# Miniprotein binders against p73408, part 27

Target 1, 371 residues: p73408
Amino acid sequence: MRQILIAPDSFKGTLSAGEVCQIALDVLAPEFDCVAHPLADGGEGTLEAIANNLDGQWQTVRVQGPLPDQTVDACYLWLPQEETAVIEMARASGLPLVPVGEHNPEIATSYGTGELITHAARRGAKQIQLAIGGSATNDAGLGLLMALGWQFLDSQGQSVGWGGQALGKVAEIIPPVLNAFPQVTVLCDVTNPFYGANGAAQVYAPQKGADPAMVQRLDQGLRHFARVVREFDGFEINFPRAGAAGGMGGGVAWALETKIESGFTAIAKLTQLEQAMAGCDLVITGEGCFDHQSPQGKVVGGVLELAKKINKPAIIVAGQCQLSQTVLPNVLKIFSLVGPDMPLEKALQHPQTALKKRLVQVKQYLIQSQN
Key: E = the ipSAE of ESMFold2; O = the ipSAE of OpenDDE; V2 = 0.75 times the mean of E and O plus 0.25 times the DockQ between their complexes.

## First folded at step 10 (miniprotein)

Design m6 (at its last look DockQ between E and O 0.76; V2 from the best seeds 0.72)
Fold by ESMFold2, look of step 10:
Structure m6 (fold): chain B 371 residues (1-371), chain A 109 residues (1-109)
Amino acid sequence: as target 1 above (371 residues)
Amino acid sequence: SDEVEELARAIKYLAKLIFFIARILEKLGDKDAADKLRELAERIRDLAEKFEETGNPEYLKQAAELVEEVAELIDEVLEAAEKTGDPKLAKFAELLAKLIEELAEELEE
C-alpha cells in the first residue's frame, strides 16, 4: 500500500493545518495509508500544530499583559516527554491584546512572556521554543529579562521601568546568578538588525502605534542599550535578526546566551518531520495563499526542500499557487483550490468543500498513476 | 550534542557574571584585578564558543584551567564586595564564588 505524508501549513483564515490533514485523511482512505503531520512556521497556529503531533499539555498562567495595568490568561504548550515548553510571546505580550487606540511601544512590556518562561522552568522545562511574532513591544526584551531576575538601573540606581522608554535610561545591568534555567531558542524569520534604517524601531514600531517622533526615540533607545551592552562584555548586539519583536531577538540572545532559529526549522526538528517523511512514499503539502500574488510560504518551501533532499515526490494543494512543475522536478502535480469550477469567493466561503473537491482529484490522479 | 551545548552555555554565562564583577572592581579603583578578570572572562567565553562549535574537549580543558584561575582570585572578589558595604553585592559575590567552585569541580570530571 502507498503511504502518504500529509504535511500542510494552515490555510490562513479558513482551515487549520489539522483540519486540512483530517480532510485529506477522510478523502484518501482507505485506498492510501496516510499520516497526518500538520505544520506551522512559528506564527499563527504553531502551538496547535505541535499539539497535534506530540503529547502535550496546555498550561494557562495569569501573567502581566503588554500594558502596565493589564493582566492576561496566557497559554503555552508543555511537552513533558521532550522536556520542552513552546511559548508564543504574543499570547502574553502581543499586539492583539492591546485595545485599539492604546497601542504604545514606549510603555508596552514583555514582562508577561518572562513570567511564562519562569513558569515553564518551574514545571521542569530544559528547553524553551520561543515564538516572538506579533509583539506589542519595543523593549529589547528588558521586561522578559526582569521577570527572570535581571536588573536594569538608571544613573541614580533606580529601576528603569518597563517599555521602550526604559532603554535610553539604562546605566547599569546586573545579571542574576543563574545555574538552572532552560535553554531558550528564539523562533524568528525576519533579518532586521537591532537599530538603524532597517532596525526594529524604524521598520516595525509604526505598526505597534509609534508616530515618527516616537520611532526616533525608540531607535535612539535601542542604540543606547546597544552601547551599554558593548561596554558590559563587548557583545555587538546589532546583528541580523536582533531587531525581531522590538529588539527581543538581540536582547535575549545576548542575555541568555541562546540561539535564534527559523520557525519552520525548529518545528520540523521538534516534530521529527524528516523521519516521518522518510517513512512515506509521497508527500502532500499545501497552504492557503488565496491572494495569488503572495510568494510561497515557509512551510511549503521547507517541506519541498526536504522532500527534494531525501528524494521523495510531492504534490501541492494550495488556494492559488505561483509554483510550476518545471521549476520543481520532485513535484508531481499542483492542485489549486481556485479555478473555473471554484471561484475565489466560493472557495473562501466553503473552504472545506473546495479542499475536498481538489483532494478527490488528487486521489484520482494517484490511482491512475499506479497503473 | 545537547550536553556540549548546555555546558558551553553555562560557561559563557559564567563569563558574563565575571564581566559584571570586573566592572564593580573597576568602580572601586581596583583596576588591576578588574583588567585581569575581564581578560579571563574574554578567554573563557572564546574557549566555550570553540568547544560549542567543535565538541573538542581540549577547549573545555583550557576553559576549566581559566575558571580555576578565577577561583584563585575569589578571595579578592569577596574582599572587594565587603568594601562596597552593599549587601546585595556581597550576596552576589558569595553566590558567584559557590558557582565557580561547583563548575570547576564539574569540569574536572
Scores: ipSAE 0.748, ipTM 0.902, lowest interface PAE 0.8, mean pLDDT 88
Fold by OpenDDE base, look of step 10:
Structure m6 (fold): chain B 371 residues (1-371), chain A 109 residues (1-109)
Amino acid sequence: as target 1 above (371 residues)
Amino acid sequence: SDEVEELARAIKYLAKLIFFIARILEKLGDKDAADKLRELAERIRDLAEKFEETGNPEYLKQAAELVEEVAELIDEVLEAAEKTGDPKLAKFAELLAKLIEELAEELEE
């Protein structure tokens, strides 16, 4: 075994994918030639994971925050070689930016995310990867689209304003006067439709501060907007994934004629994961909790599927493991941070130490396997 | 391929602008022109979707033919806009004409 690819996800906010890679490198080198390839699912840590893989430049922009009276300094990642910007909507329009007690998806706007996109376009982006996790909004991306030059007018010809409250007022849509715009790819792993029982408002608005009455109003707003869009160009916006980020998935997909892709898939392509894996003899991947859904899940599942496709052996290092090795034929072994020698509480308090300890065991296993 | 997706998106966006122009024309009372443009926009979009799914250049060729028909109609719309003094119609018709020209250049490469 000559080369090992280390391609983990983050460990549920305890360790970043980059930190996991660094600890693995520190333990496994120089006995093994290791290549770090931190991954993300398009959620939190996506920008950092990409920045660790590719030569990127952080761009800081003063933009509209989620609340009307709020401005924020938001960062996005510029990749000059790929002419690609990677944007996390949560940096401008995210739930953590809203003060406690002020969560209101009827008022919260995605406008600042649109300003980031505009800034990236002006910077020369040909491609924009838009991660839409962690939103404070249920505005179907109206704010974002307004920042890009779209106009949404009420029955009186006035702007509908911002937030989920604006959706039910839309009577007329005016596209922007643009000659060219960068390709936007929306990164999303949820399958929620635009509206209804499983729609954006019903599923996600409560966690954004909506009471039951507000949820109903927001859902009706989404239904209204969907009708107006259908009347505009015949587009059916009530498709799987359209409900992501309070309908932003659907709104952006419609307005910009873009696809919604898996965060893992997009990041794997951008960072050339397959090529990196092809050059290695073994892949080590992992996440905070490996369960019965993980093999079909985001990062770890994607890595394992790819490893299987190109016939590479894999090792899993998980914070917790609920699966036996027998269910994954291409997995050599699963290592859990939590075990008889490492209680859960201790692993959570000292994740670096827990990971290092387990990686020492991985190292020993690999050495023994070579003999 | 990335090229197929990019071109398909450009054509879909063009179709979206045609839908918008058709809606303006309908409001101005030119129902016949509006209906014709909507029909063309629907067909162009459908072809772009098929092109995106299959990569078959024949769908692209068919879309280009329909875009030429739109270009001819847009000239008439521009003339009408000048006569009626509708600044929105004129602006978007000009934009559409420009995008059609740009698309034509891309298709020749």
Scores: ipSAE 0.662, ipTM 0.871, lowest interface PAE 0.8, mean pLDDT 91
ESMFold2 (binder alone), look of step 10: mean pLDDT 76; pTM 0.744

## First folded at step 11 (miniprotein)

Design n1 (at its last look DockQ between E and O 0.85; V2 from the best seeds 0.77)
Fold by OpenDDE base, look of step 11:
Structure n1 (fold): chain B 371 residues (1-371), chain A 102 residues (1-102)
Amino acid sequence: as target 1 above (371 residues)
Amino acid sequence: SDEVEELARAIKYLAKLIFFIARILEKRGDKDAADKLRELAERIRDLAEKFEETGNPEYLKQAAELVEEVAELIDEVGDPKLAKFAEELAKLIEELAEELEK
């Protein structure tokens, strides 16, 4: 056992996936040949993880922000070899871009995300990976689609405008005459339908600043839009995952005839994780907190499933581990940063030191296992 | 394959454009033509989905035949507003034809 793949998630709030990889390389080399393969789930740090894994070029574009009066400098990642753009909607239409006290999913627009897509298309993107986590919006992607040339008109033939408030006003849909838009893959891990008790508005609009009355209006807007779409082309937009990012999952999937994929699956394909893992003897993965849900989780769970599929042993390095034993037969051992020798507070204050200490133990374990 | 998915997506979008054209025709009172276009669009979409699932080029061939029928029907309607969409349909037909020759 000489070749090791290091394929962690971020340790949320402490270390990026790239930093975890670098520390692992520093500790495990030269005794082991290590390949860094930082991963993400399509949430925060996705662009950074991909940029650390592939030869990417950061693109900065001035676009519409989430609020009508906002302009933001948004970055996306251009992958020239793959002719792929990776876009996080949160960079243009994200909740953190909204000033405190101004959160309003009735007026927040995804238009700036559509401008990023347009820029990427003009740059020559054949593929666009669209991460839709962290949205400020409940507009079903109307703003995004408007930036791509879609028109949504009210009963008077006027544009419905922006935000979740626009949804209930849509009476007519005008698709653009599209010359070959790049394929947009929506990255999403939520299973929420478009509307209803588990829909976009009911579940996610409150955290975006919606009061109960606004939630009801937004949900009715989504229901109305779903009806208009059904009347347009018979498409049923109320499917699992359609509620992602305030209905953007459904709206983009419908309008662009695209699929919604899990963030991990898409990133794993883009970064060729399976091929990289196949070339190694062992995979080391990890995340900030490994609990009972983690084996079914996005990154670590996905890595472990893949490792099992191709018969590779795995080691987990977690910030915190709540599991006493691994239930996965291909997992050799779980290492926790937090332990009797490393209190939680100290690990949080000095995550690099805590990780290095555990990786030294991993190294010792691996050396002993070779003997 | 990525190619199958891309082509299937293109055909689905074509179907979407046909649905839009049908809506235009309906608004102007050409109900029979609108209904026929909707039927064709649904069938084209179904074929695209089958193609996406199977990769069987026979579904592309069948879709192309239906697109030709759509083009003929649009030409018979003779609406200048539909000209832009007709051009796009023609382009997509050409793309489909090129893929069928591979």
Scores: ipSAE 0.731, ipTM 0.888, lowest interface PAE 0.6, mean pLDDT 90
Fold by ESMFold2, look of step 11:
Structure n1 (fold): chain B 371 residues (1-371), chain A 102 residues (1-102)
Amino acid sequence: as target 1 above (371 residues)
Amino acid sequence: SDEVEELARAIKYLAKLIFFIARILEKRGDKDAADKLRELAERIRDLAEKFEETGNPEYLKQAAELVEEVAELIDEVGDPKLAKFAEELAKLIEELAEELEK
């Protein structure tokens, strides 16, 4: 009997990666030996995907929210065997936590994310995997760093305070004397630099509530902070990926000597995807991708490259996919949820039905190839 | 390895503290000591990065020697505000000595 690894991304807006796996198991498992391995790329859904793969302990902590007068109950995942905590910044400092009409990256703080890191360290974490997608902030991680004991002072010796407005005020940086915090790895797939035309403020601050004048102030604040960092220890903070999450990529990388990794790569390593795939005869992966013009996602691409590397055949199930330019030699077949019998609108309205229909076709294809 | 990365990070963070101390000394007018500390911090950071990349313990050994030189300079300055830093520096020196004996 064939052993099949079901290793999908979420079908964003419709089905979680776990739901995709469960539907596949329900359709395939009686006839095939299936192993669920839901994945994510470091964005929303990352903690749930990891929790489906590993024995983790959910930790709920009351922390500072994005707005100064706001507290939130934020969850992270503690993995005691791996001595690792997986933290999604957006659960403490994310844009969805900010009420409509109150979006303001000049005041939004990442302080609560730092509080989650502190909690994980007290729990015994040696490693932190920090997913930074979906942030409300443009503070370069200053709030996070303040929660870890860093001080950022203005020319009068007073704290610069929270938010993107604080960046331009920094005159002095005081690192904490104790440096026994866990190794932090930032999970990031965007390549934007810290400041400039393609930087954090210009590209991402508008969707966080910044008008054009605020965008310019935030960009100038990031430039000023970059100069202060260079004067402090010579570090060049304006590198690719540094602009992620309102400059957190650069700020945390500099301050905590962290690495920035692809979300998929980090999650695949943590969940031992290669080992799981090596134990299978075939892998099924997939993603929503209901916009025909979008490129193949990081999860699907990463799964396919790994499958090629270790000589495993693959089947792709996607929301809307045209069979042509994205195939690899080891891809046996691509199934699209959208097709003549399932128009786009119907697939979006009934995604479980659409996916189940295509997985029945996958099952029939596999049965025929066994004979 | 995770241990190599963790130790390299600790050493690079120590370099940040040395840069901060150099700023303190510069403000009190001790520019020669501040300049020397900055030079040592840059070299320590560079060696930690090479150790992180290669795993070669020779870079760790060289970094440890420079950390000891920093400790001597801090002791010569004798600033009470640096007592906490001196304690952490001594702990790191001991840890580096233990790692190098492996």
Scores: ipSAE 0.755, ipTM 0.908, lowest interface PAE 0.8, mean pLDDT 88
ESMFold2 (binder alone), look of step 11: mean pLDDT 82; pTM 0.828

Design n2 (at its last look DockQ between E and O 0.91; V2 from the best seeds 0.80)
Fold by ESMFold2, look of step 11:
Structure n2 (fold): chain B 371 residues (1-371), chain A 106 residues (1-106)
Amino acid sequence: as target 1 above (371 residues)
Amino acid sequence: SDEVEELARAIKYLAKLIFFIARILEKRGDKDAADKLRELAERIRDLAEKFEETGNPEYLKQAAELVEEVAELIDEVLEKLGDPKLAKFAEELAKLIEELAEELEK
């Protein structure tokens, strides 16, 4: 009896990873025993993919939004068996929460994300997986840290306040004595440093509403904060990935003594992908990728890497796939949703039908390969 | 592995609190006490990082010895701080050090 692991990313814009799994289960049963293992890379669909794999409890918390006079209801996922909370920063401090005419990274705060961490800690979380994509902020995580009890004071002994404007004012840092905060892992796939030409402000602040003068002020604030951190305990905050989410990567890594990981790696570990794969004879993975100029996604690439490591064969089902079977030795076959019998526009209109059609072909291939 | 990382993080955070006290002492003009605490904090952090990287319990044992030395110095510094809020911070830190030292012995 052949066991098949169905471990896809979402087909972005068309099908969630869970929907892809359900279609595959429906098509491949009863001839094959299938295990659904929907995945994500730390971006869109991350909490949902984890909730599909583990018994999780959605928590809704009223928190500070990105603008100072704004509150939002933000959700995170509590995993009681794993003693872990999964938090997406963007749900509390994200750019979509800010009305278009009000984008301003000099005032936007990450405070609400810190409130989510505090709530999760009170619930019993020992670990937090913190996804930091889609932020509205350029405050290096100062708002988050203030919610956790950190104080950042100016030369007059007063709070520097919130936002990117606060970074250049910091003269003193007072850490909280009781570190009851859970172990935090930051999920990040960009490599930008804290400041400079490729830093947080120069690269990302414009899309958050910064004009060139504001970008300069934000970059200077990040440079100043880096100096204050170095004077505090010698830490060099301007390392690769530190600039993610307006400096959040560096700020949290420094203040909370934690690590930065790729989103796929963290999700694969949390959901025990390797163990699930080891229990199966074959892996089917996939992604949307309807723009054929795009490279292989992080989920599919990570699944294939793991499958190769533990000697499991793989099948790829994708919207359009630019990979050849000859460069992927553990891949038995690649099926593209788009083809002569399913043009791109038809596949986008009817993604479930397109996927089902290709999965029927996968089923036929697998049955024939047994003989 | 998770226990190693959790303990290493707690020790590195303790070092951060020691750096803070050292900074306060320096501003009050006690550079000798500040330099002693800063040196101990650096060594504690270095040992915690080596423990995290290797899992070798000898680094943890060495860090525990330094944490005990810090506990003694914090008691002495408590008498010098003067400010009731800073003295309370140091008292809470000393309690945290004691709790961490007990965990390190396990």
Scores: ipSAE 0.737, ipTM 0.894, lowest interface PAE 0.7, mean pLDDT 87
Fold by OpenDDE base, look of step 11:
Structure n2 (fold): chain B 371 residues (1-371), chain A 106 residues (1-106)
Amino acid sequence: as target 1 above (371 residues)
Amino acid sequence: SDEVEELARAIKYLAKLIFFIARILEKRGDKDAADKLRELAERIRDLAEKFEETGNPEYLKQAAELVEEVAELIDEVLEKLGDPKLAKFAEELAKLIEELAEELEK
């Protein structure tokens, strides 16, 4: 066993996937030939993870922010060899961009995300990977679509405007004639439908600043928009995942005739994770907290499933581990940063040191396993 | 393949544009033309979905035939729309249809 793939997720709040990889390389080399392959789930750190794996060019574009009076400098990643842009909507239309106390999903717009898509298309993108986590919006992607040339009109033939408030006003839809528009793939792991008790508004609008009355209005807006879409082309927008990012999943999937894919799956394909793993003897993966949901979860679960599929052994390095090794037959060993020699508080204060210490143990384990 | 998905997407989007024209005609009271275009759009979409699922080029061939039928109807529709903005839209749509038809024949 000489070649090791290091394919971690971020350790949320402490280390990026790239930092984890670098520390692992520093510890495991030169005794092992290590390949860094930082991963993400389509959430925070997705662009950075991809940029570390592929020759990418950061693009900064001044776009509309989530609020009508805001402009933001948003970055996206251009991959010239793949002719692919990777866009995080949170960079343009994200919750952190909204000032404290000004969170309002009736007003917040996804327009700036559409401007990023337009910029990428003009740059020659054939593919756009759109990560839609961390949204401030419940506009079903109307703002984004408007930036792409879609028109949504009220009963008076006037534009419905921006935000979740616009949804209930839509009476007419005017699609643009798009020639050679890039394929947009929406990256999302949520299964929420478009509206209803488990829909976008009911589940996610409260965390975006909606009170109960606003939640009801937003849900009614989504229901209305769904009806208008159905009347337009017969499309049923109330499908699993359609509720992602305040209905943007459904709105973009409908309007651009695209699919919603798992963030991990899309990133794994884009970064050629399977090929990289096939070239290695062992995979080391990990995340901040490995729990009962992790094996079915995003990055670590996906890596383990892939490793199982291609018969590669795996090691997990977790910040905290709540699972016994017995549940994962293809996992050689699980290492936790937190242990008797490393209290949680110390690990949180000094994550690099904690990880390095644990990786030294991984190294020792691997050396012993070769003997 | 990525190519199958791209082409299927393009055809589905074309169907969406046809649905738009059908909706305009319906609002204007041309129910027969609207119904015909809607039917064609539905069939085109269904074929694109089948193509996406199977990769069978026979579905593309069938879609191409329906797209030709749409192209013939669009000329008649353009004369009926009487709105310069809609006329421009229909012209752009006609061009898109021609471009797509050329791709479907390859």
Scores: ipSAE 0.781, ipTM 0.917, lowest interface PAE 0.5, mean pLDDT 91
ESMFold2 (binder alone), look of step 11: mean pLDDT 78; pTM 0.772

Design n3 (at its last look DockQ between E and O 0.89; V2 from the best seeds 0.80)
Fold by ESMFold2, look of step 11:
Structure n3 (fold): chain B 371 residues (1-371), chain A 105 residues (1-105)
Amino acid sequence: as target 1 above (371 residues)
Amino acid sequence: SDEVEELARAIKYLAKLIFFIARILEKRGDKDAADKLRELAERIRDLAEKFEETGNPEYLKQAAELVEEVAELIDEVLKLGDPKLAKFAEELAKLIEELAEELEK
């Protein structure tokens, strides 16, 4: 009897990773010994994927939203056995929380994300996995750090305030004493540096509402803050990934002496993906990828790389994937939800039906291969 | 190695507090003490990074020796009566005590 690990990403916009796993279990598990291991890459669905893998407790906290006069109810996942909290900054400081006409990274604050971190620390977290995708902010994490007790003062000794507008005002940094503070790991997959042509402001601030003049001011603010950090303790904050989430990557990594990791790597470690895969004979992974032009996602790629590392065969189930099996040697077969019997429009309208149909085909393939 | 990473992070954060104390001293005009603390903080941070990279406890022991040197220097500057220094010195002493407990293992 074959033991099968079912380790998919979400089918973005249609099915959560947990839903994909459940459909696979319903189709395969009666005849195959299946283990559900839903995954994510630190973006959409990260908390839900982890909650499906581990016994967690959702924590809802009323915190500061991205706009100064806004409060939000934000949730994070507390994992008591792992002594770990998983926090998505977008739930407290994310762009979706801001009405379209009110997008302004010069005023948007990450303070509420810091409040989530404080709550998790009081809960007993030893580790915090902080996913920073989808932010509304360009404040280098200053709001977050202020919620943790950091003070950023101007030349007059007054608080610089919130938002990206505050970065250029910083003259003095006063760190708090952080006795037994949890290890914060920042999860991101972009490589942008803190400032410059490929930096946080130039690349990402326009989609957060910045016009060209504002982009220039934000970039200069980040450059100024980098100089103040260098003067403070000699740290060079303008490194790859530091520009993620409006400079959050650099600001938090520097201030809290933490690392920035890929979302997939961190989630795979937290959920013990390698150990789970080692206990199985075969891996089924997948992703939505309904756009014909989309490249292979980080979750599928990471699962396949791990499977190759430990000599496990793999099957891919994807929305619309045309990769040849010969270019992926550890992949036995690729099943596309979209095909002659399932047009793209129908698959998008009825994704559960489309997935179930392909998983039945996977089941038949696996039964035939046992002969 | 997660224990190694946690200890290294705590020591690097301790260095950050030492850099701040050095800044206070520099503003007072105590440049000699500020420069010495800054030099010690840099060396402490470098040793913590080497400890993190290698897991070699000798780097941790060397960092602890420098932290003790910092504590002696801070005791001398506390005699100067700065309220900000007194607050941070009390918290620094607690962190040094926690470091000593971790060194036993």
Scores: ipSAE 0.755, ipTM 0.899, lowest interface PAE 0.7, mean pLDDT 88
Fold by OpenDDE base, look of step 11:
Structure n3 (fold): chain B 371 residues (1-371), chain A 105 residues (1-105)
Amino acid sequence: as target 1 above (371 residues)
Amino acid sequence: SDEVEELARAIKYLAKLIFFIARILEKRGDKDAADKLRELAERIRDLAEKFEETGNPEYLKQAAELVEEVAELIDEVLKLGDPKLAKFAEELAKLIEELAEELEK
């Protein structure tokens, strides 16, 4: 084994995927030829992971923020070779952009995300990867679609306005004639339907500042909008994943006739993970917490499945590991940052040092396995 | 393939625009024309979905035939004299022409 692919997720709250890769390169080189391939799940750090993997150009655009009176400088990633823009909706319409105490999913709008899409389209994007994690909104993407030229009118023929409050007012839909609109792929890993007990409002609106009464209003708004869409073109918007980002998953999928893809799958395809892995002898992956759900999880699970598919051995480096090695036959060994020599508190305080220490052990293990 | 998906998406979006025209006609009381356009839109969408799933170009040919029928109906709609509807129909007609050219490639 000489060539190693380093394909980690972020260690949530401690290290980015890029930082993990850099530390691994610093430890494992020059004894091993290492290729950094930072990954993400379409959540936080997605743009940074892609930017570290591909020659990307950061674009900064002044757009509408989540609140009506708010503007923000939002960044997205332009990939000129792939003619692809990667957009995180959270940069324009995200929960962290809302001041403390002003969280209101009845008012919050996705309009700024639509402005980013429009900017990317004007720049010549053929493809747009839209990550929709971390939303402040429950507007079913109405704001986003309005920025793309969609009109949503009430029973009086007036615009319904912005936010989740607009959903229940929609009576008429006017689509734009789009001659050359880029393909938008929505990146999402949640399976929530559009409305109901497991729908967007009931599950996610509380964390966006909704009280129980607001949750009910928002859910009724989603139900109403779903009916209007069905009456418009027969489309059933209440499908798995449609509830992502306050119904944006469903709204964008319906309006732009796109599918919702797994964030990992889309990023793995975009960054050519399979090809990179095929060129290596071993893959090292990892995340902050590897538990019983992780093998079926986003990044690490996806990497392991791919490694199994193409018959590559894998090593896992996790912040914490609750699984025994026996559960994953294609995994050579699991290394936990936390151990007898590294208490959890110390690992959290000094994640770089903890990772470096564990990677030294990985290096020793690999050297011994070659002998 | 990415090309199949792109073309299928374009056809589905065209169907969406036809549904919109049908809705306008329905509101105006032109029920027969609205029903016909809705039927065509549904069939076009179904063909696009089948094309997306199979990659079989036969579904594209069938869709193209239906799009031609839509184009004829749109010409009739243009004669109704609604300026907003006329503008939309003109834009849709251009989109249909562009799509037809792509389907012949």
Scores: ipSAE 0.780, ipTM 0.915, lowest interface PAE 0.5, mean pLDDT 91
ESMFold2 (binder alone), look of step 11: mean pLDDT 80; pTM 0.789

